# Miniprotein binders against q56419: the designs that were tried, part 127

Target 1, 326 residues: q56419
Amino acid sequence: MEGRTLEEVQEEVFKRHGVLVPKKELEDLAKALEEAGLLLTEKVEARLKEEEEKLKRERPMRLAGLSYPEGEREARAFLEAFRASYPGEGEEARVLLMPHLEPSRVPEVYGAALAALEKTPPPERIYLVGVAHRPLKEKAAALPVPFQTPFGPALPDLPALQALDALLPFELFNTPLAFREEHSLELPLFFLKGRFPEARVLPLLVARRSPELGEALKVVLRDFPGLLVLAVDLSHVGPRFGDTPLTRTLAEEARRRDLGFLERLAEGEPEAALAFLGANPTRIDGVEVVASLLPLLRERKGKVLAHRLDLEAPTLSAVGAGTLVL
Short names: E, the ipSAE of ESMFold2; O, the ipSAE of OpenDDE; V2, 0.75 times the mean of E and O plus 0.25 times the DockQ between their complexes.

## First folded at step 9 (miniprotein)

Design nn7
Fold by ESMFold2-Fast, scan of step 9:
Structure nn7 (fold): chain B 326 residues (1-326), chain A 108 residues (1-108)
Amino acid sequence: as target 1 above (326 residues)
Amino acid sequence: GDLIEELEELAEEVIEYLEEHGEEDLARYIEELIKWIIEALKDGDTEESILILTFLAEYVAWVLHRMGAPEELVEEVFELIEEVAEALGMSPEQIEDIERYFRRAIER
């Protein structure tokens, strides 16, 4: 009962139905609801503790059977179909920016990422940087466990993760539960593991700008070279994001904003890319990732391979997606 | 080709229903989406026209279903959308995609 006394509840029932319910029955009901609420809360707490303990050992698939096939054979065919959806050739990547929205919505963009991976020598490790969609205790976090995929587990690079943790002013392994359901890591990882089955991974989430993370990663990458992957979506426009319904003008503005951002990154000018977004107001998912990784993006030139705007009809909204190699 | 005329027929059917049920803002928005398709075609951007037609189809299906529109009207609107899609040169696979989006919107 939400701040209501038993006497008040009894009076309400009498007024509406002309029946005076005995206080004992209301007391018994209130006690039963309170006991049920306590049991439900205890079950939720026990379940969260159980999930957190499981995450100390491995990170299971959450989107298998939904965003990608569960079986290895079907997953392989699915991945190759995405590659086939992009008619262009890839470029070698030292840094890859790719999306993390539902792959079936922008198959050509994921296909472009696959094309880039095809031209890239197999890395010993992948620094996979996604966006936290749940609160983190610190500005960034990592989970040092195997991530399950249809292609087998993506194993953590424990020495590199420990080296990174040692250089940060906060505990890197600070919010395991944030990784329980995180599509900004799971969806890119599906494609990365499919192409580089032997590579170890550093699964990283950024919630807020952390220049300390970028500085630490620059040091760690010298000792533990690998492929840096930024899993970020671009413009978010429309009512789902607190804006007006999508129009041609808004879609063209979103595309111009996305391409202007990506093209400045491709010139090795990430500060200019961020300034361009500030001058052209909207939200871009992953701006905090780019802002955190400035030391790794400066003076590194590359190419935009693909860009698409995904239109969400029920919400009259759109999300930009792109593939950039540096 | 009578593609613009087919788009205007689609617009008339949907907009009249929305206006008859007091949804003038939605009717104006649908009109803007159809204008977008027409202008993209005029610019030679068939891919953009296909993208916006697909977007329009899913949204119209969602709106009409939530408004409790008669099944006969929903089916008629879908047939008009298919005619526009065929006139745009969409493949059978692309038209099947529109059917899936339309059906998904009704089920949601």
Scores: ipSAE 0.602, ipTM 0.854, lowest interface PAE 1.8, mean pLDDT 88

Design nn8
Fold by ESMFold2-Fast, scan of step 9:
Structure nn8 (fold): chain B 326 residues (1-326), chain A 108 residues (1-108)
Amino acid sequence: as target 1 above (326 residues)
Amino acid sequence: GDLIEELEELAEEVIEYLEEHGEEDMARYIEELIKWIIEALKDGDTEESILILTFLAEWVSLVLHRLGAPEELVEEVFELIEEVAEALGMSPEQIEDIERYFRRAIER
């Protein structure tokens, strides 16, 4: 359908109301509607600027009372229940891959991550790398402010973040609003802060593969050693993601690709892990993060502690989740 | 009782109802999920059987609720699912989760 002319609008008004509205009045109305639309846009822009200013001070909890308890004691009991859901022992992690989907959906997988953290010496800092669910101005971003949790604020490691920013060919602190509602950081951070309350954090988001980020992080980690955490989900299959309803064949394909990816990472072969996935037909979230962090993952052997495919009955879909220590 | 017989009985109850209501595609899909459970059992994979039974139970509950199924049918389907769940060793907490979905369907 082509746009309506003023003559067409005038004719419709005449037919409906029996009155011929002068063209000049219709032009004035059109301008008034355009100006009203501009005012609404200005109000939205003002609101976003206000939110951006607030994010310069701190990042508040968004999922407290929804995905985890707001109170510290209730949050502690909640976290310990996840640890109890995993019957195995952990292994020490220098690099931890863990999920960021709703924890209650895959409690054993988060429990495996907690088991690994129990075997890991308390780090001075955590490099927490999540997946951007909102557009970033650059391939990656960070937010250098305290992140609120039920266990107190997770403080940013400002010297390490500044060292990282200095080595990158783009401004690291480029999209504060992308962090306002970001579960790929908030949900793993809940567990990490609960286990390492004194650790500072580098909250990082990856939107697209950034080899320069991995190269810079390798340099920064030598001067500012810490725990590297990849907070990524694995396969996404089913109608919610563009496939047909979940079948055994589709679920087996998702698990095969998830485990093949994780097992190659566990052998210290991240390029082989990416090559195994090819075009990523089951939509593993970790691809862009792993591709960015290649220098940190090569020749580092480890173990897959847990893997689950979470089945979403309302959508007939599934999301893979796993815990890997390197 | 034979666990496979309980699963086949569950399939018959749900599939017949869906076919009678013109939902042939849904009926075929549920048949596929039940076949998946049976194949997992024959493979000795009890954990997989529990996972797919839970998925099936939640989906069937949503479908029966959407179609306005009679209370009697919803109760019969739940009883069959509970029987299979108990035989598979599901925890009281897992069974309570399934019951929660069926209670919503019954009390709509």
Scores: ipSAE 0.638, ipTM 0.866, lowest interface PAE 1.1, mean pLDDT 89

Design o1 (at its last look DockQ between E and O 0.92; V2 from the best seeds 0.86)
Fold by OpenDDE base, look of step 10:
Structure o1 (fold): chain B 326 residues (1-326), chain A 84 residues (1-84)
Amino acid sequence: as target 1 above (326 residues)
Amino acid sequence: GSEDLEEELEQAIEEAEELAEQVEEHEEAGRVDEAIEAYYKLAKELARIAELARRLGDEELFRRAWEEAIKAYDRARELLEKTK
């Protein structure tokens, strides 16, 4: 390792490739490299390059057997159980805001999304807009390959993706490695593919607000109609996010921010929703996505179907999740 | 700085002019697939011009470039529909 620590190598790989390699994998690589006389960085880069080449063909499941069942039969039972966790009825969605949090933490919120999907005619395509939890080269990105699910592959809409790229001032097909472990797409896609097996998908990530994305999508949606899905979480509060342990006051503020944000979106006032958050002191995850999609959210009235602030007890932290139909 | 953005804008305008010439050549020759590809490239370059103009505070150029980007896109779509 030429005098570098494993942490320094991990940071360097993250800075260069936007991938956090687990320390254990780096330790195993370091041992293998001590035997082979190779630099840890070169071997990691070679592995990442191989993974990038694989991502040109398909995006494999990363959370199967962890967050959801791998087998189709068990996956269908999982969907039914989540739907059952929400006692209400849904409404037809043209735009669906849903969480990307670990499903077991907020089952009724995912259940509300499923309830909305039951009232939604099968779309030809789904525009799935997630949050980039890793750096992107550009403000937004897409991965134009099949995404594996227990229900079979979610196939990309290549013509619609090409049309979208043509109206963006940057290369849409950038940073493929950012999609490798991005749960903000994988988790909602499980539910969407399970409900709409024949729908094509446009898997999109937003790292920073891109007004250009919303304007481009507005044009593309005219020629390529489909369901728009915002896969976003809400407030992130507590020690994991730089706050004190969760208190009643902090939880009430997080809920107030979440609901105030969702209600203004439900009124068709996305600019008012953003303005309401100000400096976003409770760290609502979906801000950059909403800021990018303003042209598609304006004047659309809808309904908040569910909300939860879920406690992560080991860290005394909490994450907000909601389901909104427009 | 602003000088770098102006240089990028000049380059983007030159690239868009070259793509517009290529579109005309392909359409005149009846090379429909090549014309479609060139129109999508032109739309992208015009979108880049629009963004550069916005960053420079030129609202008129932004509007014009974006309108032309949509026209190039629409022409590509029209040709694609005629080939199906």
Scores: ipSAE 0.826, ipTM 0.942, lowest interface PAE 0.4, mean pLDDT 91
Fold by ESMFold2-Fast, scan of step 9:
Structure o1 (fold): chain B 326 residues (1-326), chain A 84 residues (1-84)
Amino acid sequence: as target 1 above (326 residues)
Amino acid sequence: GSEDLEEELEQAIEEAEELAEQVEEHEEAGRVDEAIEAYYKLAKELARIAELARRLGDEELFRRAWEEAIKAYDRARELLEKTK
């Protein structure tokens, strides 16, 4: 009823259903809908406040029983099955790019990440950089609380988070609700905690290009050395993502764009990787993360361990996933 | 617009100057924990000056402000290590 007269509403109902509703009954209905909307709004606001208060203490598992097993023993078997899906050996990582796509769709890619972690000395801390799937008040955010996993809580590195906050032109802990349901952190963290149970974590989300984040992280990593993890997916193609239905040709193009992007990163040329995508437009959700972290990626050479384009036949869509060590 | 950014820059410089005074006062008084906090706040305000300078296209101010941000941060870290 907003922006419409009751007479216009009566006319539309009559045209659609051949019934004329008395004006008073429409007024009573409009008032009831307004009141129901207000009660729903108040209920939603109360629920969000409860969730926000809970997030001051811990970040609970949201995908346990859905994307990974809830119990520790079952979770360990699940993780080992993913490692077994990758036939190769890993390579030591100082920087790891891994996906945050549903693991069961790209087991070999997660297996490659696990292989790299096996070759990597246990870090004291992990800088886990994911992609914000909800709006942030600033370009980036962090949540300084324990993140629950089947392997126990991943504890925040509070001194390192405070150091990072001190070098940023905005408040780092600005949007706790954005972390309530965030698979770009939760899914990689499951694997990282399973391999490095003693490592502390800096859980970071990037919403928009933040060169100030990369500049600050370069300084903080000097004093708080650790493993940098970019938890990003690659090409998003098809109707699910606003594109045309996937064809064999479009799938091949997506694979070439993903690999061209990763190979340029592996050569220590992140600006060339971004320029390559600009010349070959696709929706890679990691673009904003890579653009933010340029100071940490320049002149760092490495290897692409795995790549897959996951095809989702019902939606004629696909998402690319890869594992890169630097 | 540019005028809004220039006003924000003036405010950030004023805040940084006040924080620099607070740092000196806390260090002279031997208030190490307060000096550490003030150095971290000073680093943050210098980082804001650097970001505003970048947005205004002032590359020289960006470099100076970012260098000073790192120095304030380094001083906080030095003090933290000495108090362990």
Scores: ipSAE 0.872, ipTM 0.958, lowest interface PAE 0.5, mean pLDDT 90
Fold by ESMFold2, look of step 10:
Structure o1 (fold): chain B 326 residues (1-326), chain A 84 residues (1-84)
Amino acid sequence: as target 1 above (326 residues)
Amino acid sequence: GSEDLEEELEQAIEEAEELAEQVEEHEEAGRVDEAIEAYYKLAKELARIAELARRLGDEELFRRAWEEAIKAYDRARELLEKTK
């Protein structure tokens, strides 16, 4: 409507339908549509405000019955099936990199994470760092509430979260709605809570690289030791992500980028891992997380336990996932 | 531009100075919980000063502000440990 005059609209209606609508009636209609649009916007805003208020108390399961079982008994069996999908042994982790991709697509990659957790002493708390898929008001955010799981609520480590917020140049608790549907926290948390039912959690999201987050976490981890988890996926290639249909050459490049990135992280060389990706031509997920957490990854050597570049047959696309212990 | 960052830096410094005075008042009055909260707020403003200094290319102010942020944070932690 802003791109056309009322006279142009009037002429178009006459040409199409043989009816001359008076200019006054078109003006009245436009006004009514604007008023109706404002009312609809107000209803949407009220619903979002209600959802935001609910998220200030707890974060409910959104993927139960879809990505993992809703019932506790079935959820425990699900964990054991995933562990069995990885026939190897894990290694102790002070830092764990694991995916947030749909678990059924990469069962042995999640199984490798479970194998690592079997070798890891139960931590007092878990620093769970995911990738924001919705915009944040700041570079990073947290939501200091219980996250529901089939194994009971994952309780927030409020003292550690307050301490972290105190060392950041921005308000850490800044975008509750961004957590509403954030699977990069929910999917890894299912596995972590199932293995470490007594650990508290710092649920963190990164939208844009935040060196200040990594420096602050280095100080906070001194006083609040725990397990650091990078919940990230790797390459995203194919038409769903802006490429031509997946070819052998594109898949080989994605695999090379994934493994080269993980290998350099495993050598304690996170800057070299980022440099290896250059412009990130295969869109490895989580580069912003790694770039934020450099002080926590430097000089920490470890091992790649698993990797898969998983084909999305309907879209002729693929997503990489891996498990790394440091 | 750079003038906007410098204005923000000056405002952050003023806030940090006010918080430092509040911390002294709370500690002298024995208001431990208020002192802890003020120390955390002071640490946050000093972290903000450090970030603004980094963006302005002032490496010395960045280093000093970050060191002071950690000191304020450490003091809050010490007070919290005493009140366990």
Scores: ipSAE 0.845, ipTM 0.951, lowest interface PAE 0.6, mean pLDDT 91
ESMFold2 (binder alone), look of step 10: mean pLDDT 86; pTM 0.842

Design o10
Fold by ESMFold2-Fast, scan of step 9:
Structure o10 (fold): chain B 326 residues (1-326), chain A 84 residues (1-84)
Amino acid sequence: as target 1 above (326 residues)
Amino acid sequence: GSEDLEEELEQAIEEAEELAEQVEEHEEAGRVDEAIEAYYELAKELARISELARRLGDEELFRRAWEEAIKAYDRARELLEKTK
C-alpha cells in the first residue's frame, strides 16, 4: 500500500481474483493499515528510547545461555575447554587479533587467543575494537558503561575514554543503541574478562575507515598503556553473504586470502595486507578496523597462532577466523 | 564542496582561538578543573582542524594542527597529574 493508489489496488485485485472490492472497504483497510503502522512506529520509538536509557547505566548480556554459559562456574569450565582445544603454547601479545564469530564454530581459534592471553601480563586496560554491525552516526563510537559478563561487569576506563574523545574530530559517545546487540564486542569480551578480571575496557566500534581514530589511539596508549584487541572475522564467502555457493576451490582461495592477510600483518606491513585484499577480492569485516589502526600496526612483527575457515553446509557458506599476536 | 570545507575550517580556527583564550584565562585565575576541561576542548577543535586540513589536501596544516592538538592534550594531562 505504500505509494499505491486505492484505484490501482482495486484494479489488481479484480485482475487477479475477479472480485471487485468496494472503494469504501479499501479505504477502511488502508486506514487500518496506516493506524497499525503508526502504532507500531510509536511502540518501536518508545522501546528504543527505553533501551537507550538502560544503556546509559549498563550494557546487559545478550548472548548468555546461547553462545556462552550464564553461570560463572559453567563459564569458567567453558573457557578451560576452549583453551584445551588448542594444543600449542601462546605468545605474549601487545596487540591481539581474535575472532568474534560464534565460539563453538572455531574453538581452537579462541583457544589460541586464550593461550596468548595466558602468556600476556595482566593489562590495566583493554582497547577492544570491534566491527559495527549497525549504523553509527560517526565513523566510530564507544559506550562508557559497565558491560555485564558471567565473570562480573567489565568496567569502562573513563579517564582513557575521555582522553580519546578529546583527540577525535567527532563525539566518541555518539550511538549508544549500536551497542545494544553487538557480538563483535560481547563474544571477545567474554574471553578477555575471564582471563583478565580486573582489566578496565574501552569498548570501541568501527563502521568506516577512520585514520583519525588510529592517530588518537597511538597518543592515548602512550599515557594509558594497555592491550589492543582487534575483534575481527576474516573471509565471508557464499550465499549467506550475497556471494556464489561455496566450492572446494573457492574455500581454498578464501583460506589463502585469509593467511596472506594475516601473514602481512605479522610482518608489520598492514598497508601490504590491505593491498593484498584489494588485489584478491573477498569479504573481510576487519578491513575497516585494520585501515583505521594503521599507526598501531606498522613495524610490529608477530605470529599467526591459528586459522580456520568454518564451513556452514546448510547455506554453502563459510567464515574465516584467526588468532594473530603482534 | 571544497568551498564549504574552507568555511568550516575558518569557523574551526576561530573556535580554537576562542578556546585558547579561555584556557589562558582559567590558568591565570587558578581555575585548574576549568583549565583541564578547556584544554581537552581545545585539543578536540585542533583535531577537527587537522581532519578538515586532511580532507582539503593540506598536509602541512594537518601536521601542524595535529601537533598542536597533542600539545593541548598533554597540558591537560599534566594538570590532571598535579591535581590527583
Scores: ipSAE 0.854, ipTM 0.952, lowest interface PAE 0.6, mean pLDDT 89

Design o11
Fold by ESMFold2-Fast, scan of step 9:
Structure o11 (fold): chain B 326 residues (1-326), chain A 84 residues (1-84)
Amino acid sequence: as target 1 above (326 residues)
Amino acid sequence: GSEDLEEELEQAIEEAEELAEQVEEHEEAGRVDEAIEAYYKLAKELARISELARRLGDEELFERAWEEAIKAYDRARELLEKTK
């Protein structure tokens, strides 16, 4: 009824049902519907506030039984199957770039990440940097609570998180609800917790490039050394992402851009990696994370262990995924 | 506008000055836990001053404030290690 008069509503009802509804009755109905809408909005707001309060205590699993098994034994077998899908040897990582795409779509890429973790001495903490899929109040956020996994809770590194917050020009713990459903943290965390069960975690989300985050992290990592994990996907091409249907040429362009980006990061040249992508026409999600973490990536040489462009045939779309060790 | 950012900068400087006085008082009194908390708060306000200076195009203040933020943070860390 927005933009319609009560007389127009009355006329429409008469035309459709042959009944003339008195104007006062329509006014009463409109008020009742408006009040019901306000009550529904209040109930939704109350539920969201309740969910936000729950997230101050813990972050429950959302993808258990869907993207990975709920039970610890089944989860362990699942993780080992992914490792087995990658025939190569890993390299020790101080920085690991891995995907957050559905693992079953790119098993060799996750297997490569597991191979790298296998060669890496157990860190005391993991700086897990994902991509926000929901709005944040600031450019970045963290949630300082245990994250549930089939391998037990991944505990937050509270001293390191407080140290990081102290060096940021904004409140780090600013958007708890953004973490309620966030696969860019949950999916990598499943693999990281399975390999490093004793490691504490700093679960970080980047929505937009935050150079101040990278500068703060450089200082914090000096006092709280740990494994830095960039949980990012690469090219997103095809109609699912507002693009034309996938062609061989577009797929080759996406692979070229993914690999050119990763290889420049592997040379310790993150600014060159960003410049190579230009306007980012294939929508590599990792650009905002890399742009935020420049001081941690410069002059760190490494190796690309795996890359795949996964085809989603029903939508003629594809998503790139890679594993990079620095 | 830049007037709003300048006002925010003034407020952040005032808060940082107050926190600097609080850290001195706590340190002189031997209140280590309160000094650590005040140093972390001071570091955050200095980081905020740095960011506001960057947005206003004041490169010198941006660099100085960030350097001071790291110093406040380092002092908090030194005190924390001594209390282990």
Scores: ipSAE 0.859, ipTM 0.953, lowest interface PAE 0.5, mean pLDDT 91

